VHH binders against h2kzm9r124to488. Designs and how they scored, part 20

Target 1, 365 residues: h2kzm9r124to488
Amino acid sequence: RFTIDTSRAKSNQYVVSLCSKKIGIIEYPDGRSDKQPCDVYWHNVVLSDMNKIVTSPQSRVNKFPGMTELAKKISLTHSISSMQKLFPDEYAFYPNSWFLPAHLADFHAFYRKAQALGKTEMWFIVKPDEGAQGTGIYLINSPNQIRNVDQRQLVQEYVADPLLMNDKLKFDFRVYGVIKSINPLSIYVAREGMARFCTEKYEKPDSSNFKNLYAHLTNYSLNKANEAYVHSNTLQDQTRGSKRLLSTVFHQLESRGVKTKRLWHDIKLILVKTTLAMLPEIMLHYEHHFYDSTGPQCFQIMGFDVMIREDGTPILLEVNAAPSLTADHIVPHPGRTLLEGGQRVRSIVDEVIKIPLVRDTLLLV
Below, E stands for the ipSAE of ESMFold2; O stands for the ipSAE of OpenDDE; V2 stands for 0.75 times the mean of E and O plus 0.25 times the DockQ between their complexes.

## First folded at step 5 (VHH)

Design f6 (framework vhh_6fv0_2; at its last look DockQ between E and O 0.64; V2 from the best seeds 0.00; counts 0 for: unsure alone 64.7 < 65)
Fold by ESMFold2, look of step 5:
Structure f6 (fold): chain B 365 residues (1-365), chain A 125 residues (1-125)
Amino acid sequence: as target 1 above (365 residues)
Amino acid sequence: QVQLQESGGGLVQPGGSLRLSCAASGFTFSSYAMYWVRQAPEKGLEWVSYIDSSGGDTYYKDSVEGRFTVSRDNAKNTLYLQMNSLKPEDAAQYYCAKTTYDSSGFETIYPFDYRGQGTQVTVSS
């Protein structure tokens, strides 16, 4: 009856297949040989040839054309910064950003205004455009420390005051949103998400260490992006794992006096406002990709990475257009390196999050 | 079919008060958390307040906290918003909205599930 093509789901195919079987969807893991369309196409990433693969206007595909580019840091920052200029209070959840040299005067004005208001501990990350990607990133605490001010580069507020748990580990939340449609716009949030903890204790930047903090920034980014050293194998043992349920961490935050229902509401608003900021470009890319015919009905699961300041305020860090939907991780065989292969090990935290996420998304569409 | 009917809006002077009501039908009202949202001429749709299914937990947008009180009467299937110390920036069309059922793993976050005509609140300058 209801059919799904999972031939391009790659590593996510296992969870999608499991959910399809559970709810009675007919799966084509190798595509259909009879050349008839499926009702749903499940792709691992945004494919540049989507318009050649999904041709029926009655079909749904789990990716919007161009979304990978739109969700990356540079494009995301452009979209949100444009909204910050129009609605500064509504978009305060994203770090202020400046594209130099065009915004150099604006950056100096921001810094002087913040100093006049008594903000003395300000740090900024600088990402040169003309250098190798990831190379040349550095921290500053005043505009005068910018190197090569005439070159294209991104300057962004550095969030140096994260809320820490009892073990002094920095964490963020991965919140899953589903864009069901864009005309009309329809967005859902999964009630459950992930809290991702670093493996190293947090160290605030100061005047003595900021020039060499690039390694710390890289270690934090790598830790939160990777499955960390400590794995949680049971729901009851949620206080020590590097991946924990959002609900577990929210409960812990409540016990420390954090207003978690307010926090959750603010996080939901971040998802909405971010999607609204991106929406004009999403619509343009869809039109360009399907310019010569009626295209499919796109939907997409998005990952939103949110950090909490020590005062309880949520901050958007990143958007992931293709969050992993795997429920296992690969560990090395005993006595061997991961490069020599490994075995698949169940992740209960990922299962609790991702199986319902995929199941309910299939039911939603 | 889910139906929500707002009432109680009107014209009020700055500093005045209004009490909005939302009559709900077509679903088990006591099983759902509810929102009040508003749409102002100069702004998009804006969240105002939240109340859980039991009425025990309430939350408010910063700009209305301390001035607005959300409540519900599950026996009458009715949601209320008491608005005190009204300001010109509170002028908007007000809607009530429901959340998804608890067995679902999702919440609707846009559009808010508001299906009524809303009720207009006007605050004269």
Scores: ipSAE 0.340, ipTM 0.704, lowest interface PAE 1.8, mean pLDDT 80
Fold by OpenDDE, look of step 5:
Structure f6 (fold): chain B 365 residues (1-365), chain A 125 residues (1-125)
Amino acid sequence: as target 1 above (365 residues)
Amino acid sequence: QVQLQESGGGLVQPGGSLRLSCAASGFTFSSYAMYWVRQAPEKGLEWVSYIDSSGGDTYYKDSVEGRFTVSRDNAKNTLYLQMNSLKPEDAAQYYCAKTTYDSSGFETIYPFDYRGQGTQVTVSS
């Protein structure tokens, strides 16, 4: 029987443990006392001592060294930008981006040029590099509106023409990919993913609405705080929820005449191209981390946030090296704000997505 | 066993035409979308064209759009790629490809699980 060490799984432990039991994998939640290697090591985060923990080359670990950093906004942009220079048409799925403070001048230059060409209604999104869950994100329509030019942050063209359904809510997809190996490269896509919806109707950004992040940002962590957030209790209800199954939304799009097969293909291509852009750095980090020995086989579940433009073209928004694998959400107590605490409630959408994802990943490796 | 066999490649001059064929066996051909992919020297595998199971939905890489036409004959278990107005940059080994789901339910997106031996397309004056 396969063995799994979940001593470092932390927030992922519940789902991994559950799946391990279902599959018949022997779990060591506290590590192996006999110091024998496990077949699989599941880590929540990459730690500097991973090479000391995972010593057997026959073992597998669910994290690539350096991936967390590489997937950060600025690092990702570097990787993709490098490819954009070589293959501009192939990598058009990633918006123009600038990292501050280094590219501030370039951003100004871009803006000036755009204005000179009559593009007077351009909007940009400013994202802190280390920011998660929408924290610190804001929109600007001029470089002069950057709050702190000395802070490490990503400036990116804002996607102002999102594909909208009848509800007029902006949405994106969290598509899950698994990098099974890097040498040779092997990538899988999960059959099911997540659609995240804003909680307020989308309108093109302007001076009056650009601060309404509930209309412009799709992040769950942000929108869950809005009273308009719709929690789904059943798979039937999720069709109108703030979180929906990818398959549900695809079905909805198909009914509207969207070429969903092509869309899915294009999304898969984004996953592949993005991974390829990151691959040199992944390999470098791997070699560096396991410099003194044959390293284990690494694999990793990745989250790709993709938005669809009105014309049906997908755009990559973000890559997550450690997508949340939690299958519950916090509901505020009656009459209280989320900040005041709440009750953990089962998220059916998350369960349907994440449990099979982890299970199948374990079966895959 | 899934088998794909490409044919029809060759040497053509710029502006010339080729028609590639792919004979499929070992699976229900009419139930699967098919792909043409190519690999040029020192380049990675790239997708060229997609056709759904019915043949009703097709799309192409931007660089080949308008020049290439993908089609299929489900009765003959054959995939086709008509390549017109060939350019030097089109030179590559062309493969018929099929994606598949593994036992875990994942779809392999890189590399393709099933592809043939390929057929060489050379474009030279």
Scores: ipSAE 0.445, ipTM 0.782, lowest interface PAE 0.8, mean pLDDT 92
ESMFold2 (binder alone), look of step 5: mean pLDDT 77; pTM 0.780

Design f7 (framework vhh_6fv0_2; at its last look DockQ between E and O 0.68; V2 from the best seeds 0.45)
Fold by OpenDDE, look of step 5:
Structure f7 (fold): chain B 365 residues (1-365), chain A 125 residues (1-125)
Amino acid sequence: as target 1 above (365 residues)
Amino acid sequence: QVQLQESGGGLVQPGGSLRLSCAASGFTFSSYAMYWVRQAPEKGLEWVSYIDSSGGETYYKDSVEGRFTVSRDNAKNTLYLQMNSLKPEDAAQYYCAKVTYDSSGFETIWPFDYRGQGTQVTVSS
């Protein structure tokens, strides 16, 4: 029987354990006391001692060394920008981006040029490099509005023309990909993913609404705090939820005349192209981390956040090297705010997505 | 067993035309979308064209849009690529490819699981 070490799975342990049991994998939640290698090691994060823990080249580990850092906003931008220079048409799916403080002057230059060309209503999104879950993100329409120019952060063109459905809520897709191997490169996409909806109706950003992040940011961690957030209890009611199945939203889009086959095709290409852009650095980090031994085979579940423009073109917003595999959410106690605590409740949408994702990933490797 | 066999490649002058064919067997051809992909020397595999199972939807790489036309005959289990106004940069080994849909929740996106031996397209004056 296959064996899996989940001693470092942490927040992923529940789902991984559940899936392991379902498919008959022997789990070692505390590691193997006999010091024998496991077939699979599941880590929540990449640690510097991974090469000391995973020593058998026949073993697999669910993290690539360096991927966490590489997937960060600035690092990702570097990778993609390099490809954009070589293949500008192929990589148009990533908005123009600047990393501060190094590219501050370039950003100013871009802005001036844009203004000179009559583009006077451009908006930009400022993202801290180490920020997660929407923390510290804000919109600007001038470089002079940057709060701290000395802070490491990403400035990116804001997508102001999102595709909207009848509810007028901005939404994006969390598409899950699995990098099965890097040599040779092998990539899979999960058929099921997540759509995340804002909790306030979208309007083009202006001086009056640019601070309303509930309308402009799709992040679950942000929107869940809004009273307007809609938790779904069933698969039937998720069609109107703040989280929806990707397949559900695709079906909804198709009913509106959207060419969903093309859209899905384009999204797949984004996953491939993005991975290709990252590949050289992934390989370097792997070689560096396992320099003194034959390294294990690495695989990784990746999350790709994709927004659809009004014209139907997908745009890459973010890559997550460790997408949440948690399948519950916190509901505030009656009469209380979320900040005051709540009860963990099953998320049907997350379960439908993440359990099969992990299960099938384990079967894949 | 899934089998794909490409043909129709050759040497053409710039501005010339070729028609590639792909004979498919070992699966229900009419149930699957098909791709044309190509690999030029010292370059990686790149997507060229897509056609859905019915032939109702077709998509192209930007660089070949308006010059290439993908089609299929489901009755003959054959995929076609009409290439007009060929350019030197179109020179490559061309493959027809099928994506594998297994019972899993995954779709293979790189590389294609099934492709033929390819047919060589050379564009030279």
Scores: ipSAE 0.334, ipTM 0.689, lowest interface PAE 1.4, mean pLDDT 91
Fold by ESMFold2, look of step 5:
Structure f7 (fold): chain B 365 residues (1-365), chain A 125 residues (1-125)
Amino acid sequence: as target 1 above (365 residues)
Amino acid sequence: QVQLQESGGGLVQPGGSLRLSCAASGFTFSSYAMYWVRQAPEKGLEWVSYIDSSGGETYYKDSVEGRFTVSRDNAKNTLYLQMNSLKPEDAAQYYCAKVTYDSSGFETIWPFDYRGQGTQVTVSS
C-alpha cells in the first residue's frame, strides 16, 4: 500500500493529509517508527538534511536540494540573464538585468540602444546587495542616477505598463508548475491558478511621485521577504490583494479583447524556459547532496508569479520554491486578538486551487 | 504505438523555402494538437509552432511568425510546416510532436512527445 511521511509538512499538512485520505494513501504524520521508508516524503520547505531523512532511492520527496536558494531573485536572475545573453528573444519574458559594477558598460549600452530605437520612457529598479550600504530599493530613469556605481547591486527593468482591471489595481498570476523529474526532465502546469490583486491603486512612475513609490517599493520588498520566513502568529501582509481564480480573470480579460489562449501558451513557455535556465544548478545541487549514493526521486511544486503588460505579453516576476498549500487561515475569536488563539476558517479560492493541485501531484508521482 | 515520421528537409539558400511533412500513425491524429519543434546543436529543443486538433488555431514563435505556416490534413494524418524566407538561424533538426493531455488537472508542458528521427534543415549563407 502507498505511504506518505508528512512529519515535515507543517502548515501544508492539512491539505496533504486530506488528499492522502481521499485517495487511500497511508499517512505517517509523526514519521515511521519501524525504520521502513515511505514512498513519498512531503516537506514544507527545502531541508538541508534531506539526505539524512530520505535515504531510499525508491522514495520520492517533494523538494530538490538547494531549490530555495536557486529560486531567490539573485540566483534566478543570474540563471535567466545568462540565457538572455545567448537567446534574447527567447528570454524576453524576464526584465533585462545587470549586476553592477561588472555589467555597468552593458547597462549603458542597453540604454543607448533603447534610446536609438526611440524608447523614451524607461524606468529601472536598483536593488542593493543585502550587505550593502543604503539598503533600500529605488527607481531610476537613466544610468546616471545610480548612487554607488562601484557597489555590488542589481539593476532591473521596471514594468511600468501593467495591464489593469477596471478597479485600477495591479495584479499578477500565481501559476503552479510541477517538476516531476529532472533526468529525464518532466514538467507539468496546473490548469487552475490564482490571480492576486494589490490593495493599493497603481501609480505610474514620474518625477512627482518617485519618493512615494520608492518608500512603498522598499517596504514591500522587505516585508515580503520577512513574511516568507514568519509563522502563523504574524500580522497579515498589508500589500496583499484580493484572491481570485486564474480562470475567472482569464474570462474577464477575454471579454476585454485580450487573446487569452495565446497568453496561456506564452505562460506555459515561461515555465519551461525558466526551468531550463535553472536546470544545470538543480542537477549540480542534487548530485552534490547525494554524491555518495543514489538519491531519491525528487519532484517539486513551484509557484511562478507572472504579470501581464498592457499589450497582453506576460512577464515573469518571481519563482517560489515552496508556495503555500494552505486552504485555511486563523481568524481571532470575537473580541479577542490572534495572539489569544483563534478559529480556522476555510478559504474557498485556496481550496479550489490547492486541493486538486496536491491531489493530482500525489497521483502523478 | 505512436509513430511520427518527418520529411522534407534539405539544403536551401537564405531566403529560400521548404515544406516539411510529418506522417502520423498509432493514435487518433485528429484528436490532438501538434507542435513543430527544432533542435540546433547548442540550443536544445525549441518550440516553433502550434496547431490545434481541428487546424482552426495556430501560434508561432515570434522569430518565425509571418515566415512559417503550420497546417494539417486530418484525413491524411499529416502535419505540415511551410517555411519561407529561411535564415541561417533556422537551420536545425525539425521534429513534430504530439501534445499530451492526462486525466488530471495538469497539462504536460515538457517534454514534447516526439518520436521521429526528425528532418534536417540546412541554410547556407
Scores: ipSAE 0.418, ipTM 0.733, lowest interface PAE 1.4, mean pLDDT 80
ESMFold2 (binder alone), look of step 5: mean pLDDT 78; pTM 0.777

Design f8 (framework vhh_6fv0_2; at its last look DockQ between E and O 0.62; V2 from the best seeds 0.00; counts 0 for: unsure alone 64.0 < 65, SAP .703 > .668)
Fold by ESMFold2, look of step 5:
Structure f8 (fold): chain B 365 residues (1-365), chain A 125 residues (1-125)
Amino acid sequence: as target 1 above (365 residues)
Amino acid sequence: QVQLQESGGGLVQPGGSLRLSCAASGFTFSSYAMYWVRQAPEKGLEWVSYIDSSGGETYYKDSVEGRFTVSRDNAKNTLYLQMNSLKPEDAAQYYCAKYTYDSSGFETIYPFDYRGQGTQVTVSS
């Protein structure tokens, strides 16, 4: 009988346990006391001691060593930018990016070239390398507005032309990809995903609305960075828009004349090309982590955040190495914190997405 | 086992035409949608065209739409790509690929299923 160790699954354990029971997999929620390996180890995050926990080459683990760092904005941008230099048309799906101070001259040159081509209004997001990821970000419309140009920071093209629904809300898609293996490379995409809508109507940046957009952008980036906490904190829920099924939004786009089959194809290519861009570093981290033994076969569910331009083209925004696999969230009891307990509240959209995602991943591996 | 064999490539002048063929075996060809894919050094791997299992629904990359026509003959297990008004940018190794259809919640997106050796298209400029 097939066995799974879920002792390190944490908040994701509920969905994994449910799927394991339905498939007939023997679960060890506290790990095995008999020192025998399990066939699968399900971790909620990438663990630094994975090579000491998963020791059998016959085992599979749902995380690649180092993937948390590789999927972060800086490392991801390095990987994709390297491919953009080799294949600029193939990697146009990622916003133009510059690492300051090293690329300051390149950023100025890009801005001048775009002005010469008639682009008179361009917006950029600046992410300083200070404090928590995503905090202290700001929006600029020219290179001379960058604060502390000698400080390490990432400048990235701000996509100011998102495709909007009739309610004028900005949204993105969360698409789930599964890296089944890296040698040989094998990648799957879940047919169902999530569309996440902001709480406020989108306004194109200009001088009159700059401060409101700045605050909104800060809140948006914090919400995405803390996705696992959104449903367990009332303050976070106020800044997060409605969740909808990807299939529902695709149907709405189709009724408006969007070529959704082509869009889906382009999104699938984004997943493949992004993974290919990351692959050399994924392989190096695997070899480094398991340098003194044959390691397990790693697989991983990845979250890809994709935004659609008004012309229908998809843009990769972010990659999440450990997307939440929860189908509900815990709401604190009145007057108490989450650490003091709470009650479970269902999310039907999350159930429709995540239960099949985990079930089919377990069947795949 | 599944086999795909591309043919019909060659050297052609700009504005010329070629017809590619893909002979399929080892699977129920009429049950699967098919792709044409191409690979060139300056462009990498790119999708060219799609055709559903019946041949009634087709899609094309913008750069080839209006110039290329994909078709299939399910009785002969053969996929075709008619390429007209060829440009130097179309020079590449062309492959056919089987779309992985299943009832699960996943699609295989890498590697492309059952690609053969391909056929080279060269456009002299």
Scores: ipSAE 0.421, ipTM 0.745, lowest interface PAE 1.3, mean pLDDT 80
Fold by OpenDDE, look of step 5:
Structure f8 (fold): chain B 365 residues (1-365), chain A 125 residues (1-125)
Amino acid sequence: as target 1 above (365 residues)
Amino acid sequence: QVQLQESGGGLVQPGGSLRLSCAASGFTFSSYAMYWVRQAPEKGLEWVSYIDSSGGETYYKDSVEGRFTVSRDNAKNTLYLQMNSLKPEDAAQYYCAKYTYDSSGFETIYPFDYRGQGTQVTVSS
């Protein structure tokens, strides 16, 4: 029988265990005491000793060495920027970006040029490199508004023309890809993904609304704190939820005349091109990590956050090397805020997406 | 077994035209979207054109938009690419391609599951 070590799965253990059971994989939640290799190792994070844990070249592990760092905002930008220089038209799906503090002068230069050309309504988003879940993110319309120029941060052009539906809520897609292998490169995309909606109606950023992150940021971790957040209880009511199935939103877009087949095609290309941009570094990290032995085969579930512009073109916002595989959410107690605690409740949207994702990934490898 | 066979390539002068064909067998051709892809020397494989299973939707790489036309004859299991106003940068090995897993939870996005041997297009004065 196929075996899986989940001793390092941590937060992913529940879903991985569930899926393993469903498909008949023998799970070792505490590792194998007999020191025999497992067919698959599932890790929540990449640790420096992974090469000591996964020693058989016939085994597979669900993480590429270095991917966590590579997928960070600045590192990702480096990879994509390199490709943009070579193939500017092919990589136009990633907004202009600057890394602070190194590119501060360049950013100023860009801004001055833009102003000289009459582009006076440009907005930028500042993202801490180590920040997650929307923490520390803010909008600016001038380089002088950067709070700390010495901090390692990513500055990007803000997408101010998002495609909106009738509810006027800004949304993006969490698209899941699986890098099955890097030599040769093999990439899959999950048919089902997630749409994340803001909790307040979108308006173009201005001096009065640029601080309202509930209107400008789509992150679940941020918006769930808003009272306006809509948790869905059924697949029927998720059509109006703050989290929706990608397929549901695509259907909604299609009904509005959006060319959804083309959109999906373009999104797939973004996944491929992004992965290709990262590939050299992935390979280097792999070789470095397994320098003294034949390494295992690595695979990885990746999350791609994609926003659609008003003209129908998709834009890559972020790559996640460890997308959450949790299929529940916390609901605040009656009369209390989320900060005061809550109850874990099943997320039907997350279950529909993540359980098959993990299951099918295990079947794939 | 899935088989794809490209033909119609050749040498043309800039501004010339070629019509590529792809004969498909071993699968229900009419049920699958098809792609044209190309690979130039020292370049990677790039997407050129898409056509859905019915032929009702077609998409093109920006650089070929307005010059290339993809079509299909499902009765003949054949895919076509009419290339007009050819440019030197269009020179490449051209392939027809398809993905296999249309009903699974995943779609293959790299590489293509199936492609033919290709047909060479050369554009030179």
Scores: ipSAE 0.408, ipTM 0.758, lowest interface PAE 0.8, mean pLDDT 91
ESMFold2 (binder alone), look of step 5: mean pLDDT 77; pTM 0.770

Design s01 (framework vhh_8ghr_2)
Fold by ESMFold2-Fast, scan of step 5:
Structure s01 (fold): chain B 365 residues (1-365), chain A 125 residues (1-125)
Amino acid sequence: as target 1 above (365 residues)
Amino acid sequence: EVQLVESGGGLVQPGGSLRLSCAASGFTFSSSYYIGWVRRAPGKGEELVARIYPSGGSTSYADSVKGRFTISADISKNTAYLQMNSLRVEDTAVYYCATGEFTIEYSGSYYFDYWGQGTLVTVSS
């Protein structure tokens, strides 16, 4: 009988348990008392002693060693920037980025060169190292606006030309990738994902609007706090909900003349090229833990945040090594913001995305 | 070249049974593809009646046929089946075999939904 240990799945345990039951996998939610190995170990985070957990050659764990750190903004930007030096056209999907304080002089040089070429309306997004889920993020149009210049932080070109739907709200896609193996590299992409919408209408950044993060950042944690946030309680909310199905948005884009087959192809290439940029470091960590293994011992679901430019070009914003697989959300009390409290309710949109994703990942491995 | 060939349709009396077959070529059932049966009758639009993921064994059914129809796949013959029991006049339709990707797809491949030519099922007394 096929077995799974979900004792370390934490908040993701509900969805994994549901899927395990659905496809006939025997679950050990508290671990095995007989100390025998399971076929799958489902963890919410990467562990330092993974070779102690996955000792059988037939067992697999849902995390690659070192992946959490490699996907964070500093390591990710370093990996992609290295590839941009060798293959600038192939990695143009990632905005120009500078680490401060180390690359402050390079950022100043870039800005001066662009100003000399007449590009006076450039904006940049600043992401502090201590910032999480959009906290502390702000927009600038000049290097002298950087706060705490001596602190570790990322500066990136801000994409000011996003493709908008009829409601004029900026959005991005959370696309899920599944790394089945790294030798050979085998990546799968979920056909369903999430479109995440801002809560206020987009206008190009200027001195009057650049502080309105509800119009400029698609971040879920930020936008769910705005009273304008629309919780998707049914699939009928797809025209006005702040969280919509990727497939529905793709059909709407196709109806407007966007070449969606090419767009999907380019998004898949972004996932592959990003993973290739990270691959040497992933392999180094993997070999350290599993050098004596005869088969693939790791697989992982990754979240990729992609926005679309007005011309239809996809841009990678962020990679999440531990995307949330929860299928519920907190709804604020009537007439109140989420910060004033709320109640946890099932999310049909999250269920439609995440249950097939986890189910099919388990079927794939 | 991906091809789906349906067979097994015909005239049957209410309460009777039929088994539809869908022979697949150009891909294997151990791939990321799913197999579905879609029916179309005048005035009713298209209805997905059953779906199977042959590599994983997962199945799903429309409420209108649940308990009466059974979808299965024979990996060795690369053929999917729809066993239709307790047939009703309302089941009269052209039945299409269709294949699509799992909800996750291989990143290096370009898969598209493919449809067979359809097979007519008529339930009448």
Scores: ipSAE 0.189, ipTM 0.612, lowest interface PAE 2.7, mean pLDDT 81

